# VH-VL binders against Glutathione S-transferase TCHQD (TCHQD): the designs that were tried, part 20

Target 1, 266 residues: Glutathione S-transferase TCHQD (TCHQD), of Arabidopsis thaliana (Mouse-ear cress) (o80662)
Amino acid sequence: MQLYHHPYSIDSQRVRLALEEKGIDYTSYHVNPITGKHMDPSFFRMNPNAKLPVFRNGSHIILDTIEIIEYLERIAEVSSGIEDATFNREVVEWMRKIREWESKLFTLAHIPDNRRLYVSKFLRMVVIARMAESPDLASAYHRKLREAYDTEDKLKDPGALRRSKDHLLRLLDEVETKLEGTTYLAGNEFSMADVMLIPVLARLSLLDLEEEYISSRKNLAEYWALVRRRPSYKKVIGRYFNGWRKYATLVKTWMFVRVRSLLRKY
Short names: E, the ipSAE of ESMFold2; O, the ipSAE of OpenDDE; V2, 0.75 times the mean of E and O plus 0.25 times the DockQ between their complexes.

## First folded at step 7 (VH-VL; framework fv_lutikizumab)

Design r1 (at its last look DockQ between E and O 0.01; V2 from the best seeds 0.00; counts 0 for: pae O 4.4 > 2, placed apart)
Fold by OpenDDE, look of step 7:
Structure r1 (fold): chain C 266 residues (1-266), chain A 121 residues (1-121), chain B 107 residues (1-107)
Amino acid sequence: as target 1 above (266 residues)
Amino acid sequence: EVQLVESGGGVVQPGRSLRLSCSASGFTFSSYWMSWVRQAPGKGLEWVAYISSSGSYIYYPDSVKGRFTISRDNSKNTLFLQMDSLRPEDTGVYFCARDEFGSYYDWFDPWGQGTPVTVSS
Amino acid sequence: DIQMTQSPSSLSASVGDRVTITCRASQDISNYLTWYQQTPGKAPKLLIYAASSLQSGVPSRFSGSGSGTDYTFTISSLQPEDIATYYCQQYYDYPLTFGQGTKLQIT
């Protein structure tokens, strides 16, 4: 089994958490979307949507996070001979609900404009360069360019930003209410619903929004403390986000982008 | 008992369309990937289409790509194959099969009884 | 595309004989190989998955082995009910492909 992912990708974190919780071994490949590596022709042919993560097991190439998790659950069930409750209706419903919130717009809105625009321009140049190198993929690359421009337009739309924020608030309020009666999201046992939620909270923490969105909610704050103690969290997210470490990867990535831009090597 | 039952086969002229159905029972249909496999008269097996549990992932061989469409209705436990622009070489028995999964590997089990499709002028 | 080549295309053997069918892939398929049995007029039936795992309910006289590009299907003692065409299938990569089949008859 192979996983193409990046430590800062929310969906990558979800899949990795699932893998760790289930004790499933996999080969890890880092693909940095900020540096444009996900636009390389070889990778792009496999994943024209250029979204992370990409999970591969033989002929099974799965790009959808929930489908990957479901696939992993099946593996675990067959291997252990134990039916896992993660396929219960409540878990599935929460997984879908949490997925409905798109984190990209929200995240970008909280990045300084100078940095955001710089990376955006860089990525557009990368796509243009790849398009020239691989004419057979030109249509798909064009689609990615259009998406990039659409994203920029949305970032300029106060209504779109407000809707994104409101959606997150509603989600967290529902979670808060649920956690009044249960230890975890889908009951008193850890489930794949939690796997979906944890990276969202981690993102908020990374953006220095923990006080505003998490600590302000009593049950959620307790939940956040609980899940961060799990070995899976420590391995998948903690090692990258805790303390000064969260800056190391970002600085490296930024330097790389700047150097390539200066050299016009896309 | 796990069961797959194909229907919709028949005789059609070249260029026409046909829609096959596969009714599933005895298992949670929405949790399984599904495939169509066909067999020309006196020939071997040929994979036709593959669809994920939710329908988000679809795969075709080049032989049918652009002409055939696999889909599913999980609420009705039914798999479909829309066949457009049919050719004589599309003649054969069409099987639906469940993609079973275990220990990192998968296989087709069970198979339906098949439905015959004949494309002739 | 991964080509699957079975050998032989047809064979005849006597009851009680050991029968061996080979399947060669055009590239390494890492044991993503399945063996099916198809009797005339019926749907294929799974016998072996993951190159060597026997499906539940399948007689122990059936077995599979191999790795990389070369795989073998074996019937240790041929029975009259084993008259069928046997297919190997790879599911390592798309498109999924089958061998051409081996028609087994009893003399």
Scores: ipSAE 0.026, ipTM 0.639, lowest interface PAE 4.4, mean pLDDT 91
Fold by ESMFold2, look of step 7:
Structure r1 (fold): chain C 266 residues (1-266), chain A 121 residues (1-121), chain B 107 residues (1-107)
Amino acid sequence: as target 1 above (266 residues)
Amino acid sequence: EVQLVESGGGVVQPGRSLRLSCSASGFTFSSYWMSWVRQAPGKGLEWVAYISSSGSYIYYPDSVKGRFTISRDNSKNTLFLQMDSLRPEDTGVYFCARDEFGSYYDWFDPWGQGTPVTVSS
Amino acid sequence: DIQMTQSPSSLSASVGDRVTITCRASQDISNYLTWYQQTPGKAPKLLIYAASSLQSGVPSRFSGSGSGTDYTFTISSLQPEDIATYYCQQYYDYPLTFGQGTKLQIT
């Protein structure tokens, strides 16, 4: 089994956490979406939506995060011989509730405009170059280009940004209340609901928003400390949030984008 | 500035109980997870238990599970270890330690100076 | 449980020497490793965390390196005040476990 992902992608982290918690062996391939590598024709043929992660088992390719997790649940149930690995209703309800929050808009709204626009221009130029090089994929690249402009339009709408923030606040308040009665989100045992939530909290930490969103909520703050003690968290997320690894990744990505822009080699 | 002071150690016979305490100062005790770590005479270190900041999350290794109880009183800035059914192999110096939490790190800093426990018949 | 094995168990060196201590984990611990110094009669003191990061106030002669299962602690130029027992500790998975220690002495 292969997983194409990036350590800072929310959905990539969700799938990797599921794999690690279930003890499923896999091969990790990093793809950095800021450099435009997810738009290379070979990768794009496998994944025409250009979204991470991409899960592959033989010729079987699964792109949707919840579908991947459901597949992993069935594999773990069969291989372990434990017949009661079925999602309970509360787990599924939490997973869908957490997925509904628009993390991309929220993230982009917290990136300085000059850096965001520079990377956005770079990626649009990459897409345009790929359309010229690969006529058989041009329709799919054009769709991706249209999605980029739609996202920029939403970023200009202060109502859309406010609704994304308000949605997150309501979600975290509901989580705070639930954690008063249980150890984990969907009960006293770790579940795929926690797998869906943990990367949201990690994103808030990456954006330096812990005080505003996490530390202000007593139960959530303690939950955040609890889940970071898990080996799955440490391997999938914690390792990549070490200050020097984070710094090195940012420097390498920025240098790559600047050099390619200067050379006009998109 | 941050200080941890253990007390309650002593010499006891096997099967008896001891209650250790750890007085904390110089930091917001109620915001930190705490642990106990022990060191047998002339031997290495063994982690004994942790307790979360509110006391809601507790963990013990198999060596002490069922015999030791970690607890805390945040109003008194005090950590406790109730040690029941003591065995000779529980002999050692017992340290309390603050679990340093933050930006994706989890380690012990600072440690107390330790309180000796001897279980001998 | 993750077993931590230190080498050597004891070591004699002269002031100014380069000292190297190794620590091997029974499985990959992803750099979740600390090094502690314990001087006689005192509590352990954190020197290095995340395998290679120096704690605030720790002299630059101390360093850590390694990955996966194999980690190294180095004192670049031994000073008299460095005489202690050194412990590695993994904090990847519970129960937290320590190496057996390396006692450093003056030749």
Scores: ipSAE 0.493, ipTM 0.791, lowest interface PAE 2.9, mean pLDDT 86
ESMFold2 (binder alone), look of step 7: mean pLDDT 91; pTM 0.923

Design r2 (at its last look DockQ between E and O 0.84; V2 from the best seeds 0.00; counts 0 for: pae E 5.0 > 2)
Fold by OpenDDE, look of step 7:
Structure r2 (fold): chain C 266 residues (1-266), chain A 121 residues (1-121), chain B 107 residues (1-107)
Amino acid sequence: as target 1 above (266 residues)
Amino acid sequence: EVQLVESGGGVVQPGRSLRLSCSASGFTFSSYWMSWVRQAPGKGLEWVAYISSSGSYIYYPDSVKGRFTISRDNSKNTLFLQMDSLRPEDTGVYFCARDTFSGYYDWFDPWGQGTPVTVSS
Amino acid sequence: DIQMTQSPSSLSASVGDRVTITCRASQDISNYLTWYQQTPGKAPKLLIYAASSLQSGVPSRFSGSGSGTDYTFTISSLQPEDIATYYCQQYYDYPLTFGQGTKLQIT
């Protein structure tokens, strides 16, 4: 089993958390979306959406995060001999609900404009370069280019930004209410619902929004403290986000993008 | 100054119960996870119990699970350890420790001076 | 359970010597390791957290290193006040576990 992912990708984190929680071994491949590696023709052919993560088990390729998690659940069931490992309805509902919030716009809105625009321009240039190199994929690359422009337009729309924020607030309020009665999101046991939520909270922390969005909610704050102490979190997210290390990865990526831009090597 | 003071230790017979207390001062007690760690005479350190800020989440090692109960009263800045069905192997100094969490890493700091517990016939 | 194997169990060194203690985990603990100092009759004191981060107020002669399963605690120049038992502790998974301890004496 192979996983193409990036440590800072929310959906990648979700899948990796699931893998760790289930004790499933996999080969890890890092694909940095900021450097445009996900736009490489070989990867792009396998993943037309150019979104992370990509899960591969032999000839079976799964691109959807929830589908990957469901697949992993089936694997775990077969391995453990536990026949009734069907996702609890409540777990599935939470997974879906959490997925409905799109983190990309929210994240980008919290990145300084100068950096955001620089990376955006770089990625557009990468797409254009790849398009020239692989004419057979030109249509798909054009789609990605259009999506990039659409994203930029949304970032200029205060209404869109507010809707994204409000969606997050509603989600967190629902979570807060749920956690009043249960240890975890879908009950008193850790579930894949938590796997979906944890990376959202981690992103908020990464963006220095923990005080505003997490600490202001009593149950969520305690929940956050709880889940960050799990081995899976420590391995998947903690090791990358801890202290100065979060900056190291970002700085390295930034320098890489800057150098390539200066050299016009896309 | 951050301070933890344990109390309630003593000598008890096997099968009896004892309740330890830890009084916290110098910090916002309700914001920190707390732990008990014990040390048998001449031996190393052994983690005994963990409790979240509100008390909603509790962890024990198998060695004390079902016999010990950690709890807290945040209004009184006090941590408790109810020890039931005590055994001779439970003999030792019991330390209260604050779990300091940086957001990424956690560690025990500070520690109290400990309270001695002796279980003997 | 994660087993922490600390070595050596006891050590004698002279003032000014470099002292090294090792701690091996039964599995990868991803730098979630602390080092504590305990002087006789006293409570443990935090020296190092996150495998290599020096606690505020701790002398610079103390250091920690390592990764994965293998970690090292070092005193660059042993001082008389360093007579103590040292413990490593993993906080990667429950139950939290300590090494057996290293008793350090000065010859």
Scores: ipSAE 0.239, ipTM 0.754, lowest interface PAE 2.3, mean pLDDT 93
Fold by ESMFold2, look of step 7:
Structure r2 (fold): chain C 266 residues (1-266), chain A 121 residues (1-121), chain B 107 residues (1-107)
Amino acid sequence: as target 1 above (266 residues)
Amino acid sequence: EVQLVESGGGVVQPGRSLRLSCSASGFTFSSYWMSWVRQAPGKGLEWVAYISSSGSYIYYPDSVKGRFTISRDNSKNTLFLQMDSLRPEDTGVYFCARDTFSGYYDWFDPWGQGTPVTVSS
Amino acid sequence: DIQMTQSPSSLSASVGDRVTITCRASQDISNYLTWYQQTPGKAPKLLIYAASSLQSGVPSRFSGSGSGTDYTFTISSLQPEDIATYYCQQYYDYPLTFGQGTKLQIT
């Protein structure tokens, strides 16, 4: 099994947490979306939405995070002969509810404008170059270009940003209430609902927003401390979020974008 | 100054009980996870239990599970270890330790000075 | 349980010598490793966390390195006050476990 992902992608983290919690071996391939590598024609043909992660098992290619996790549940259950009682309708309902929050707009609103716009211009140039190289994919690349402009328009709309924040607050309040009665989100045992939530909390930590969103909620704060002690968290998220490794990733990515822009080599 | 002070150690016979206390000062006790760690005479260190900041999450290794109970009173800045059905192998110095967190890594800092426990006939 | 194996179990060196202690984990612990110093009759003292990060107030002659399963602790120039037992500890998975210790003596 192969996973094309990036350590800072929320959905990549979700799939990797699921793999690690189930003890499923996989081969990890990093694809950095800031550098435009996910737009290369061969990758784009396999993944027409150009989104991470991409899961592959032989000839099976699965792109949707929840579908990947459901697939992993089935193969783990068949291989072990043990049906996992913690994957049920409540778990799936939590997974869908958590996915409904649009994290991209929220994240981009917390990045300085000059850096964001520089990267946005770079990525638009990459898309234009790929359209020229692969006319058979032009309509799909055009869709990605339109998505980039739509995102920039939403970032200028205070109402869109307020609605994204309000949605997150309502989600976290519901989580806070649920955690009063249970250790984990869908019960007293760790489940795929927690796998979906943990990367949201990690994103808030990455953006220095723990005090506003996590620490203000007693049950959620204790939950956040608990789940970070899991080996899956440490392997998938924790080791990439320490200051030294985070800094190295930012420097490498920024230098790549700057050099490629200066050389007009997209 | 951050300080942890253990008390309640002593000499007891096998099968008896003992309760250790750890008094904390110089930091917001209720914000930190706490642990007990023991050291048998002339031997290495062995982790014994943790308790989360509110007391909701507790964990024991198999060597003490079912016999030891960790607890805390956040209003008194005090950590406890109730040790029942004591065995000679439980002999050692018992340290309380604060679980210090750097964002994604943990370690024990500070440690108390320890309280000796001897289980012998 | 994650087993932590320290080498050597005891070590003699002269003042000014470079001292190296190795710690091996039974599985990848992703740099969730600390080094403690324990002076006789005293509590352990944190020296290094996250495998290589030096704790505030710890002399710069102490350092740590490594990744995965193999980690190394180094004293660049041994001083008389460094006589102690040194422990590695993993904080990756429960139960938390320590190496058996390395007793450092000065000749």
Scores: ipSAE 0.245, ipTM 0.691, lowest interface PAE 5.0, mean pLDDT 86
ESMFold2 (binder alone), look of step 7: mean pLDDT 92; pTM 0.935

Design r3 (at its last look DockQ between E and O 0.72; V2 from the best seeds 0.00; counts 0 for: pae E 3.9 > 2)
Fold by OpenDDE, look of step 7:
Structure r3 (fold): chain C 266 residues (1-266), chain A 122 residues (1-122), chain B 107 residues (1-107)
Amino acid sequence: as target 1 above (266 residues)
Amino acid sequence: EVQLVESGGGVVQPGRSLRLSCSASGFTFSSYWMSWVRQAPGKGLEWVAYISSSGSYIYYPDSVKGRFTISRDNSKNTLFLQMDSLRPEDTGVYFCARDEFGSGYYDWFDPWGQGTPVTVSS
Amino acid sequence: DIQMTQSPSSLSASVGDRVTITCRASQDISNYLTWYQQTPGKAPKLLIYAASSLQSGVPSRFSGSGSGTDYTFTISSLQPEDIATYYCQQYYDYPLTFGQGTKLQIT
């Protein structure tokens, strides 16, 4: 089993958390979307959507995060001999609900404009370069370019940004209410619902929004402290986000993008 | 100054109960997770229990699970350890400790109290 | 449970000496390791967290290093006040576990 992912990708974190919680071994491949590695023709052919993560088991490729997690659940069930390891309805509902919030726009809105625009331009140039190199994939690359421009337009739309924020607020309020009665999101046991939520909270922390969005909610704050104590979190997210380390990858990536841009090597 | 002061230790017979207290000062007690750690005479350190800031989350090692109960009163800045069904192997100094958590790191202890001695003997 | 094994159990050194203590975990603990100092009759004191981060107020002669399962605690120049028992502790997984301790004496 192979996982193509990036440590800072929310959906990648979700899948990795699931893998760790289930004790499933996999081969890890880092694909940095900021550097445009996900636009490489070989990877792009496998994943025309150019979204992380990509899960591969032999000839079977899964691109959807929830589908990957469901697949992992089935693997775990077979290995444990437990016949009733299907996600309960509540877990599935939470997973879907959490997935509905798109983190990309929200994240980008909290990145300084100069850096955001620089990276955006760089990635567009990368796509254009790849398009020239692989004409057979031109249509798919064009779609990615359009998406990039659409994203930029949304970032200029105060209404779109507000909707994203409001969606997050409603989600967190609902989570807060749920946690009043249960240890974890879907009950008193850790579940894949938590796996979906944890990376969202981690992102908020990364963006220095923990005080505003997490600490302001009593149950969520304690929940956040609890889930960060899990080995899966420590391994998947903590090792990258702890202290000064959270900047290390970003700085390296930024420098890489800057150098390539200066050299016009896309 | 951050300070933790344990009390309630003493000599008890096997099977008896004892309640330890830890008084906290110099910090916002209700914002921190707290732990008990014990040390048998001439031996190393053993984690005994931790409790979340609100008390909602509690964990024990197997060695004390079912016998010990950690609790807290945030209004009084006090941590408790109810020890039931005490055994000779429970003999030692019991420390309360504040759980520290940095950016992504959790469950190191700073500071520690001075400890309170517990002796379980027939 | 994660087992922590310290080496040596006891150590004698002279003032000014470099002292090294090792701690081995039964599994990878990803630098979730602390070092404590405990003087006789007193509570443990935090020296190092996250395997290599020096706690505020702790002398610079103390340091920690390592990764994976193997970690090292070092005193660059031993001082008389450093007579104590030192403990490593992992906080990667529950239950939290300590090494058996290293008793350090001055010759």
Scores: ipSAE 0.793, ipTM 0.892, lowest interface PAE 0.7, mean pLDDT 93
Fold by ESMFold2, look of step 7:
Structure r3 (fold): chain C 266 residues (1-266), chain A 122 residues (1-122), chain B 107 residues (1-107)
Amino acid sequence: as target 1 above (266 residues)
Amino acid sequence: EVQLVESGGGVVQPGRSLRLSCSASGFTFSSYWMSWVRQAPGKGLEWVAYISSSGSYIYYPDSVKGRFTISRDNSKNTLFLQMDSLRPEDTGVYFCARDEFGSGYYDWFDPWGQGTPVTVSS
Amino acid sequence: DIQMTQSPSSLSASVGDRVTITCRASQDISNYLTWYQQTPGKAPKLLIYAASSLQSGVPSRFSGSGSGTDYTFTISSLQPEDIATYYCQQYYDYPLTFGQGTKLQIT
């Protein structure tokens, strides 16, 4: 089993947490979307939407996070012969509810405009170059270019940004209430519902928003402390949010983008 | 200044009970997870239990599970360890420790109390 | 349970010497490792967390390094006040576990 992902991608973190919690061995391939590597023709043919993560088991390629997790549940059940009682209707309902929150728009709204626009321009140039180099994929690359411009338009819509924030606040309030009665989100056992939620909280931490969104909610704050003590969290997220490793990754990425832009080599 | 002061240690026979207390000052006690750690005479350190800031989450290693009970009273800034069915191997100095928690996610201990000695022997 | 094996169990060195203590985990602990100093008759004191990060107020002669299963604690120039027992602790998984300690003496 193979996973194409990036350590800071929310959905990549979700799939990796699921893999680690289930003890499933996999081969990890890092693909940094800020450098445009997810737009390379060979990767793009496998994943024409250029989204992470990409899960592969033999000829079986799965792109949707919840579908990947459901597949992992089936693998674990078949290999052990034990049905996973913690993957039930309530878990699935929480997973879908958490996925509905618009994390991309929220994240981009908290990135400094100069950095965001520089990366956005770089990525559009990468797409244009790939379109010229791979005519057989031109319509798919054109779709990605259009999506990039559509995202910029959404960032100019204050109603869209407000709805994303209000949605997050309602979600976290529901989580706060649920955690009054249970250790974890879907009961007293850790489940795939927690796997879906933890990367949302990690994103808030990455954006320096813990005080506003997490610490203000007593049950959620203690839950956040609890789940960060799990080995799966430490391996998948905690290692990459350490200041030294985070700094090294950011410096490498920024230098790559700056050098390629200056040399016009996409 | 941050202080942790343990009390309640003593000499007891096997099978008996002791209740340790840890008085905290100089920080917002109710915001921190707390732990007990013990050290047998001339030996290394062994983690004994943690309790979350609200008291809702508690964990014990197998060596003490079912015999020890960690608790806290946030209104009195006090951490407790009820030690039942004591064994000679429970002999040692018992430290309370602030389990570092805040803008981080690490299980290291800073600060520690000075410890209270517990001796279990006939 | 993650076993932590510390080496050596004791050592003697002179003021000004470079001192190195090693700590091996029974599995990969991903730099979730602390080093403590315990002077005789006192409680342990945190020196290093995250394998290499120096705690505030700790002298710069102390350092940590390593990854995976193998970690190293170094005193670059030993001082008289450094006589103590040193412990590593993993905080990757429960139960939290410590190395057996390294007793450091000055000759």
Scores: ipSAE 0.406, ipTM 0.754, lowest interface PAE 3.9, mean pLDDT 86
ESMFold2 (binder alone), look of step 7: mean pLDDT 91; pTM 0.923

